# VH-VL binders against UPF0178 protein Jann_2168, part 2

Target 1, 156 residues: UPF0178 protein Jann_2168, of Jannaschia sp. (q28qc7)
Amino acid sequence: MTDETRQGRLILIDGDACPVKEEIYTCAYRHKIPVRLVAASYLRHPDHPLITMVMAGDAFDAADDVIAEAAAPGTLVVTGDILLAERCLEAGSVVLNHKGGAYTANSIGAQVATRAIMADIRAGLDGQGIGGQKPFSKADRSAFSNALETALRRLK

## First folded at step 4 (VH-VL)

Design b06 (from i03 with heavy chain D104T D108Y; framework fv_ifabotuzumab)
Fold by ESMFold2-Fast, scan of step 4:
Structure b06 (fold): chain C 156 residues (1-156), chain A 123 residues (1-123), chain B 107 residues (1-107)
Amino acid sequence: as target 1 above (156 residues)
Amino acid sequence: QVQLVQSGAEVKKPGASVKVSCKASGYTFTDYYMNWVRQAPGQGLEWMGDINPNSGDTNYDEKFQGRVTMTRDTSISTAYMELSRLRSDDTAVYYCARDEGYYTSWGYAFDIWGQGTTVTVSS
Amino acid sequence: DIQMTQSPSFLSASVGDRVTITCRASQGISSWLAWYQQKPEKAPKRLIYAASSLQSGVPSRFSGSGSGTEFTLTISSLQPEDFATYYCQQYDSYPLTFGQGTKLEIK
């Protein structure tokens, strides 16, 4: 980036269960990058010119549709939803999960297939878990912040 | 197995242009940014710019703006750096180097380097 | 531009010594710093990334520390193959910049 002249970058947050909103806001303030928080209904957010809340409504996939429609080269999407990630990658966006993992066009298809298999397993167990997930840790937050900074330095 | 192989040494006259190639193998070429770094004899490392091989987008150090052009050919996994209007102080070893870029979640610096291409500018 | 200053520019040491090289950034770069080793007529090799993460295959005698503007590279017990020039590099913001280098030579 040419530092002082071009500001065409945008961060899109999938508001559903995003644990790293504060990390995103802090990074956005430092780099003067606008943030669009998208969810079905209102979510609390800082009263700041860079932060915009978009309420998509509660129709099926309405929030995902808003994000995917806005996705383009120059946008960074933060989501844990693999199907949304696939749509955003197809639109040319950079996509990070909540632990800072990047979704890639090369691996996304396999991840979608794995998710479908795991969803079938969970459904077959009548909602019973096979095992608990490790809690989201301070190390996970640090890893996300590091990944976000890296992604934004190269976002045009 | 991951490797960057650069073109051979060049001798040029002042005012000419030079185009250095960097062929990547052992990884998905479009997943990583390619950087160009030069080193004058007995001097330190100097970053010139990078290219996103997927999009073709480039970033150049301002001191090379107007003289440097970075391109790539995804069909042969090769990146190019062309420097025009050569001066004697462009005499250096030119390196290509891979960075993980935004296709990975980790902020690695330059993990794989080409062997270098010596460019000598003299008359 | 972020200016990277290394100290010292040259250092004489003996095998078995503990060696420390310092790198200072002219502004905060968080942990976005790498250390490289370069031997004569060879390309640089990355030793450390993200200020403190050791590159796979690099001996554990190498370590990095620091954040913000002050960074150090430490070699806990210098070996003959460690005599080389060392460079720090910030990758926080464009343009990417390197320190001037520290030449480590035999005492």
Scores: ipSAE 0.006, ipTM 0.525, lowest interface PAE 12.9, mean pLDDT 84

Design c01 (from v07 with heavy chain N54Y N57K; framework fv_rovalpituzumab)
Fold by ESMFold2-Fast, scan of step 4:
Structure c01 (fold): chain C 156 residues (1-156), chain A 124 residues (1-124), chain B 107 residues (1-107)
Amino acid sequence: as target 1 above (156 residues)
Amino acid sequence: QVQLVQSGAEVKKPGASVKVSCKASGYTFTSYGMNWVRQAPGQGLEWMGWINTYTGKPTYADDFKGRVTMTTDTSTSTAYMELRSLRSDDTAVYYCAREGRGYSYGPKYYFDYWGQGTLVTVSS
Amino acid sequence: EIVMTQSPATLSVSPGERATLSCKASQSVSSNVVWYQQKPGQAPRLLIYGASTRATGIPARFSGSGSGTEFTLTISSLQSEDFAVYYCQQYNNWPYTFGQGTKLEIK
């Protein structure tokens, strides 16, 4: 378990494919908020008292379960997984995606609707006319950092 | 607990139509796509198509275009697959299967939950 | 359409041995390959998706690897319940396509 949650605040990182770990660490150092990095296996991380690594094991749901079980009022979860985000919101967490978008009950519903409509479009084009998402940009990193600062103010 | 429960076995004559149902429970029906897959006796698996459960729009495999219709009833969380102009080689177990990730992750995923299968026998 | 080819068609092995099953795609499918196990009279069971990620509840003796066009399912220390037919499937492109299956049988 994490120690140094003086204000009840904790950042939980869904370690899979998180491109903003350095931004999270920098913000956590500034605000003295502990960070728990969760992944199926070991991920390299700074040797710092605020940073803890939790290896959840190799079962499909293990990392998500570790994060969701730890989620509570006062925690901020960073994840691109909308189903995990929903579980964390129900537990009282603030949840951000990697571009700084905040998940809320309303935004999750709207995102599902948008993705369902986009699925029909992708089906019609068989992936050849849509193209992938743009690469993660410096503007995306700045947006994430700004959103993270703002979200931390919601924590106890 | 996620469950997909399919309608019972059917025996049909050549030229008839069959409509198989797949009732979903334990999750938000409209957040996940539904696929239909069949398997002739002793043979492998064959994908028939996919339906967007939110929009109701289907996408069919070429081999079944013109003979298959996939629909949903969101009020009962049920998906349907109707196959027309049945031939003896349509004898197979028909499965519904849920896309493993919801639409929020995009389309084209593995199947995480499968119905128990519906045997459709086409004979004269 | 992408053709998925599995080999061997039948693999005879003893309990406790290691089984290696192959799946080849006619063109690149990235890592978008899933493995299913099917026992007689049952629906297919999800084992591995994304070429290498074990599904919930699947024992550690099952492992998957590969990317692009060459994929492998490995079962270490075979148990009696592992004797079944195994199918690979690509979900990179529609139409989704399955391999013809590999039957794993007791020697």
Scores: ipSAE 0.089, ipTM 0.611, lowest interface PAE 4.7, mean pLDDT 84

Design c02 (from v07 with heavy chain S31R K108E; framework fv_rovalpituzumab)
Fold by ESMFold2-Fast, scan of step 4:
Structure c02 (fold): chain C 156 residues (1-156), chain A 124 residues (1-124), chain B 107 residues (1-107)
Amino acid sequence: as target 1 above (156 residues)
Amino acid sequence: QVQLVQSGAEVKKPGASVKVSCKASGYTFTRYGMNWVRQAPGQGLEWMGWINTNTGNPTYADDFKGRVTMTTDTSTSTAYMELRSLRSDDTAVYYCAREGRGYSYGPEYYFDYWGQGTLVTVSS
Amino acid sequence: EIVMTQSPATLSVSPGERATLSCKASQSVSSNVVWYQQKPGQAPRLLIYGASTRATGIPARFSGSGSGTEFTLTISSLQSEDFAVYYCQQYNNWPYTFGQGTKLEIK
């Protein structure tokens, strides 16, 4: 018996550097939503009917292009890539980062500029007074899972 | 296909300068920082510095401040590292290495792609 | 600067066995540690970043763990192509620093 929730709904994972794949799989199983894992080369994934892997190759933005071309109303994209997020938002997707933060079209340009500037600021401190990227914690995983659950309930 | 292609081997005398190039292809050059790392024969890896390809601002390791200059040419997607006042112990393979997932991920600073290396030999 | 210390300097193991490589930071680097593999005449290859995340295309037999000051790279069921030098690096603070390397060689 075909489940209508499998039609029109799709989770797209930017598989390169995604630390929350297991959380996405668990949530997808619960809601019976298909997942498409996209990366430059093969990534290990569960042997499950809902989970598919797309190897995009390592050509310029190949994985990003696969994701952006599949993005549409009814899709949820998980990525930390702001430029990919912008493309997906323009296509009508809901976009979450790995900590559960949602990207918005109106803030993308400011976020890119801020991150480039923050890299200079970090470098200018010679490592004194700041750390690098904060570790991805259990709290971050919980925040992501909660945000994903919320986003999927609103996904049409 | 992401690729970093470096200039060829150099032989220099003590006191000279060397400028190594690293031509990037297969991605948007200004989206990812570029690092320079060297390795003396039979030794480990030593970080020299980083250049922000978006802003053009370099940051150098203390051991190289005053002797190194890092620059970019965004029109050719090329990074450069110039080391001055060469000593015999500067003999090493010099690598360029791309920084992580780029500025869109925030401060992800691991090195995901490396150039093939440029051997610089300093001897009189 | 943060000093990264790897142990042992050389680890001799047989194919099919498990190898465990250690990396210690002189102060907390959170989970901001990366592991590279280097074979003679080649540039380093990214294996693991964020202490435990496998890079794209890296076989599942490679796994990383740790946080704070103590980090481990584990290679299960060693294959002939795994014999190489392994480096850890921290990216928590400027300047970036590397460990001195662990040479994994066939017993």
Scores: ipSAE 0.070, ipTM 0.606, lowest interface PAE 4.5, mean pLDDT 84

Design c04 (from v10 with heavy chain S31Y N57K; framework fv_rovalpituzumab)
Fold by ESMFold2-Fast, scan of step 4:
Structure c04 (fold): chain C 156 residues (1-156), chain A 121 residues (1-121), chain B 107 residues (1-107)
Amino acid sequence: as target 1 above (156 residues)
Amino acid sequence: QVQLVQSGAEVKKPGASVKVSCKASGYTFTYYGMNWVRQAPGQGLEWMGWINTYTGKPTYADDFKGRVTMTTDTSTSTAYMELRSLRSDDTAVYYCARHYDLRTGYPFDYWGQGTLVTVSS
Amino acid sequence: EIVMTQSPATLSVSPGERATLSCKASQSVSSNVVWYQQKPGQAPRLLIYGASTRATGIPARFSGSGSGTEFTLTISSLQSEDFAVYYCQQYNNWPLTFGQGTKLEIK
């Protein structure tokens, strides 16, 4: 466990929900930064020296715990999970969502509020889905790549 | 340590109302939704509704609309469920259960111990 | 609302045997299905979520599978403490809905 916090720059991916894995790999290759893909079970990934897969197991929140424990100054975490983002920010990580938005102590409160309000709207409609996926546009993927590039340059 | 602690058993007459409390500890109360589920003797689980602990807005199952009210007190991290116009078939154990409100998906990962409400003449 | 149907209502098996419990949704719920175990006099206990992910502390003999409308809970080598009622629940759509339960009893 101390070995993980003593590595240089590191990208941690919340793999179970990440639509931008390819963008992360491409950017990591350019910058020679290792990537740790974390998920409950195996996910397909490139056979590349910089890319490591960590299967956290099937315990509730086990993948989040692996990521949060590895989070430290010099790490960049990609996740859409607000609670994981909060834990990682407290550990000193830079945290991006999959659209390239940065989580900060200031922005987390606003994002919690927005999601809570949207949950009320969805729940008030009989038979409505709890959440629908929105396809990522080329603009969304480009925005993520640009944000990641900028964040990695600032990452020690 | 996450805990949900409910108020004690109640005995009520038909036509009365009952208010059950659920006190949360060990986590940020407003980050998780609170559900209410009941179970009549020998029967299955019946979802009654949930309350968004951040906004305070409740959503009720159709069978309970008009006679249930769900509220919260954020200062004490407590959720409440009031059921009015009690009938004998409201005799049940009433549970509170939290879900992870801000993540996709809502498994009930922690439950209160349950409150037995008996409605009899 | 989405109706969850569990079968059988009662399953009689001996310790050491394998049990398989079925849960069917009236509409697709993706993988957004939870299994709970309830022992007499106790609150339900989270067992499996996301159709196949075991909750913390749940023994490896419990496994879940399925997606869409058909889901299965399997207990590979029954222990005496596993005789309980098992409920499935969908969390894909509001309102949240439970199956009626399967009682696992000693043969």
Scores: ipSAE 0.174, ipTM 0.657, lowest interface PAE 3.8, mean pLDDT 84

Design c05 (from v10 with heavy chain T104W; framework fv_rovalpituzumab)
Fold by ESMFold2-Fast, scan of step 4:
Structure c05 (fold): chain C 156 residues (1-156), chain A 121 residues (1-121), chain B 107 residues (1-107)
Amino acid sequence: as target 1 above (156 residues)
Amino acid sequence: QVQLVQSGAEVKKPGASVKVSCKASGYTFTSYGMNWVRQAPGQGLEWMGWINTYTGNPTYADDFKGRVTMTTDTSTSTAYMELRSLRSDDTAVYYCARHYDLRWGYPFDYWGQGTLVTVSS
Amino acid sequence: EIVMTQSPATLSVSPGERATLSCKASQSVSSNVVWYQQKPGQAPRLLIYGASTRATGIPARFSGSGSGTEFTLTISSLQSEDFAVYYCQQYNNWPLTFGQGTKLEIK
């Protein structure tokens, strides 16, 4: 609605399955950056003027759509979803995964392609599980916090 | 909104082939896998295989290898399943179902309405 | 490869009662189990994934539990629209496999 709102910094959290919400809140308070927590249904969050909860409603992909529509230059998106990350990068956002890895416009296409290829490879393996992420560790938390600090300093 | 709309019912003779279509709308077609599942009258669900809509690469269940072909047309957001050398025990409702996200083993979150294929002489 | 076995084959209960449906895997599938509901003439509807997570729009009376080889779907206060066939499915290993189904009937 205003130039200030349009050019302001904003953190968007893919709230379903985000293990680093507390780290994001702490960093946001320090830098005075608003946070929008997006999930399919209500998630408990701090009662704080900087923190807003958005419930995306009754479709599985609705939360991703809310995040992608809000993504713009000056926003930082935290998500483990590489397809959502690609949409947000195309909108001009900075995007971090939960371990602090940054997605970039010049590498995301290759990462999406690699993931799609790996899905086919896994599907072709006899008796193999579909796999998944290794357990989230204390070191992963620290790496995320450091990456978030760095990324926020690069926002408008 | 997400929709998967399948082609209409078919009646075939033994030895014929059938090609069922599944037109997707309301989402990015190449971001989700497409599965094919059939259900014979009064029976349970049987997984036939899936196609990676991004790469075009299909994976078939062993019972269907050699007589099933799964393809996509990305320009029309449509998946196809062709079953050859039809037998009477291929009489079933055939469903397409979206696999949520190519990287995870999430379930079939949206299904087509089904296509009844009847094989009789 | 993995065989999913559902019990009972048919469960007859009255509206307002609790229904408990079982699903067993021939080997561990972690929590990678899905429950679907199918009404006559309709495609299956996703109810629960990851053994215990309700899909969007699924009423709170539906709950799933279990891990490893034993899984349960519970419907706490049956409504008339809940009488249907229920299928479990594992997505831990290829090929994907379904149970044979449990039919929930009005007593």
Scores: ipSAE 0.062, ipTM 0.631, lowest interface PAE 5.3, mean pLDDT 85

Design c07 (from v01 with heavy chain N54Y S102E; framework fv_rovalpituzumab)
Fold by ESMFold2-Fast, scan of step 4:
Structure c07 (fold): chain C 156 residues (1-156), chain A 121 residues (1-121), chain B 107 residues (1-107)
Amino acid sequence: as target 1 above (156 residues)
Amino acid sequence: QVQLVQSGAEVKKPGASVKVSCKASGYTFTSYGMNWVRQAPGQGLEWMGWINTYTGNPTYADDFKGRVTMTTDTSTSTAYMELRSLRSDDTAVYYCARDRYEGSYRGFDYWGQGTLVTVSS
Amino acid sequence: EIVMTQSPATLSVSPGERATLSCKASQSVSSNVVWYQQKPGQAPRLLIYGASTRATGIPARFSGSGSGTEFTLTISSLQSEDFAVYYCQQYNNWPYTFGQGTKLEIK
């Protein structure tokens, strides 16, 4: 049993709205790490021994629950959902967002707090619009790939 | 397992006040905002306001300003909505509903079972 | 406040048919629209958020589309359990506002 796929290292993808699946696959092939793509229903994915699709099905928050229940030391989770990130960090996972930002136990509370404070500011704007998210760029993809390489070296 | 459990049905006379509770479990209470929505019999949904469970700051819809107070008790993971100076047209089912702060907003994902408040003379 | 207007008020359709429900905002709400389903005696159920993203556990026959001021909920092949009232809601601006609802009933 020398296969890395059997050693408990695993990448979990929050598949819904993930723009960096191809970058994850490429990195996983290089490092020989298995990937579970998790979504409510089928998502297109490579026909490759390292890539497994998990359809979470009909339960409310089922995809998030599948990911959080699989999260453990030795797993890396890719998600843009800060609340899923919080659950995965509590389970001992390494967690990255889609732009390569790492969620950490030391910073996750501050990030949740920042969003709560920003919600008060938004409410206080009295109907004024707020700035939207910037489009996902080529620079964002590059930043993600670099962060993923770094994070996988921390895995174990 | 996420649950929002509301207090039981109330019957009030015009001019009275009612305070509805919503006890949350199965998640970190302060990581989500709490909304209050009412629905008169046979009518649509009406947003009353929300409370930021982290800061404790409420935001009320204009139709309810001056008559509504929303509060939380973080030690019991409970949200409260008090409506004063009740009128017969305040007869409705009152719901609490959880939402996410900005960045990962997904609508009101979990709702309480509803509390029927009947206002009659 | 932003006014959300749904049409039609009532839509009568047979099982197996396609239903298309409309929601219009009085000003642009980007893609910040949510759809809910409500059955008699029950709290509303989240269906779609961000105008087009299906919530977990929602069958593939439900789809949402639109941006700006015009939004649509489509149910591609109606099942008996789909006959309910449907509400849209904007979360672009405070206060949050709901449409008045569309009742989907059996023909």
Scores: ipSAE 0.136, ipTM 0.676, lowest interface PAE 4.2, mean pLDDT 85

Design c11 (from v10 with heavy chain T59R; framework fv_rovalpituzumab)
Fold by ESMFold2-Fast, scan of step 4:
Structure c11 (fold): chain C 156 residues (1-156), chain A 121 residues (1-121), chain B 107 residues (1-107)
Amino acid sequence: as target 1 above (156 residues)
Amino acid sequence: QVQLVQSGAEVKKPGASVKVSCKASGYTFTSYGMNWVRQAPGQGLEWMGWINTYTGNPRYADDFKGRVTMTTDTSTSTAYMELRSLRSDDTAVYYCARHYDLRTGYPFDYWGQGTLVTVSS
Amino acid sequence: EIVMTQSPATLSVSPGERATLSCKASQSVSSNVVWYQQKPGQAPRLLIYGASTRATGIPARFSGSGSGTEFTLTISSLQSEDFAVYYCQQYNNWPLTFGQGTKLEIK
């Protein structure tokens, strides 16, 4: 039996695009909550008994499927993927994006709608890139840390 | 299990219209965009357009200017592509393919089986 | 629109050999390139997306690399089922555009 199973609390990280891994590790150590880092291939992580790595493989949606299948009441999922967030919320997880925004059953529909409308706007732009990456700021990092602390207080 | 099932082959005369359907199952229809791609015999792939399944708004490739209409019926999870004023060089296999655009990538991860449209006099 | 150019048009190789297929974009597409395999009478099959990420069920002998304007698909130790046409596509800018294809045939 692992500590993860015994405690019932677990943080799941969508690792392939997560800029806040160090913030999650620091918070997990403080609260003694296990962390499962999920990515297509190996990602560097601390050698620590609370931190485990799952290499889902480079198959399409494999990492997302690993996370969604593990999602349950008592888990906190960190992801920027709205579709993965929806799957995890349906499983009873608390879900945060990388800037500390919480996905909720009440708000996810509006976020999906907003994303769909933005896709129309991007498709109308001459010469514009489809997905353009937004810069991640120091303020975003602080907001995430604050949101994570608050969310962990809601776990079991 | 994700599936895209298209309507059957059609033979049309020049000047006619054809409407191809693509029925989706195994996922939330409005969460993924739907693309239409055609392939003339022995030729490469040609992107025709995309429809946002949530908003119902399409974007068409310029080469199909004024001749194509893409629509959806969300109650049946079906996408449609209608091509008008058919010419012999519209003879092709027409594919629907979904894309995933809530992350950075937009791969066409699932394709319909294709619909052969033959335009001949 | 962004033009995707594949080379060679046809590549003749023997089973067990390595094949390297090229795809060039007329302007930068970051890593937003996908590779498809198409066999006669079949719909295209997703192989690689994001220039280097293998799709579900794709064998490890397929690998992709590149960013910006130059991309490569490599197939190590070719199997008989790998002889097909391969297409690259960019999804960085509208409209979406495909390369003209590379036919991989038995020597």
Scores: ipSAE 0.137, ipTM 0.624, lowest interface PAE 4.0, mean pLDDT 84

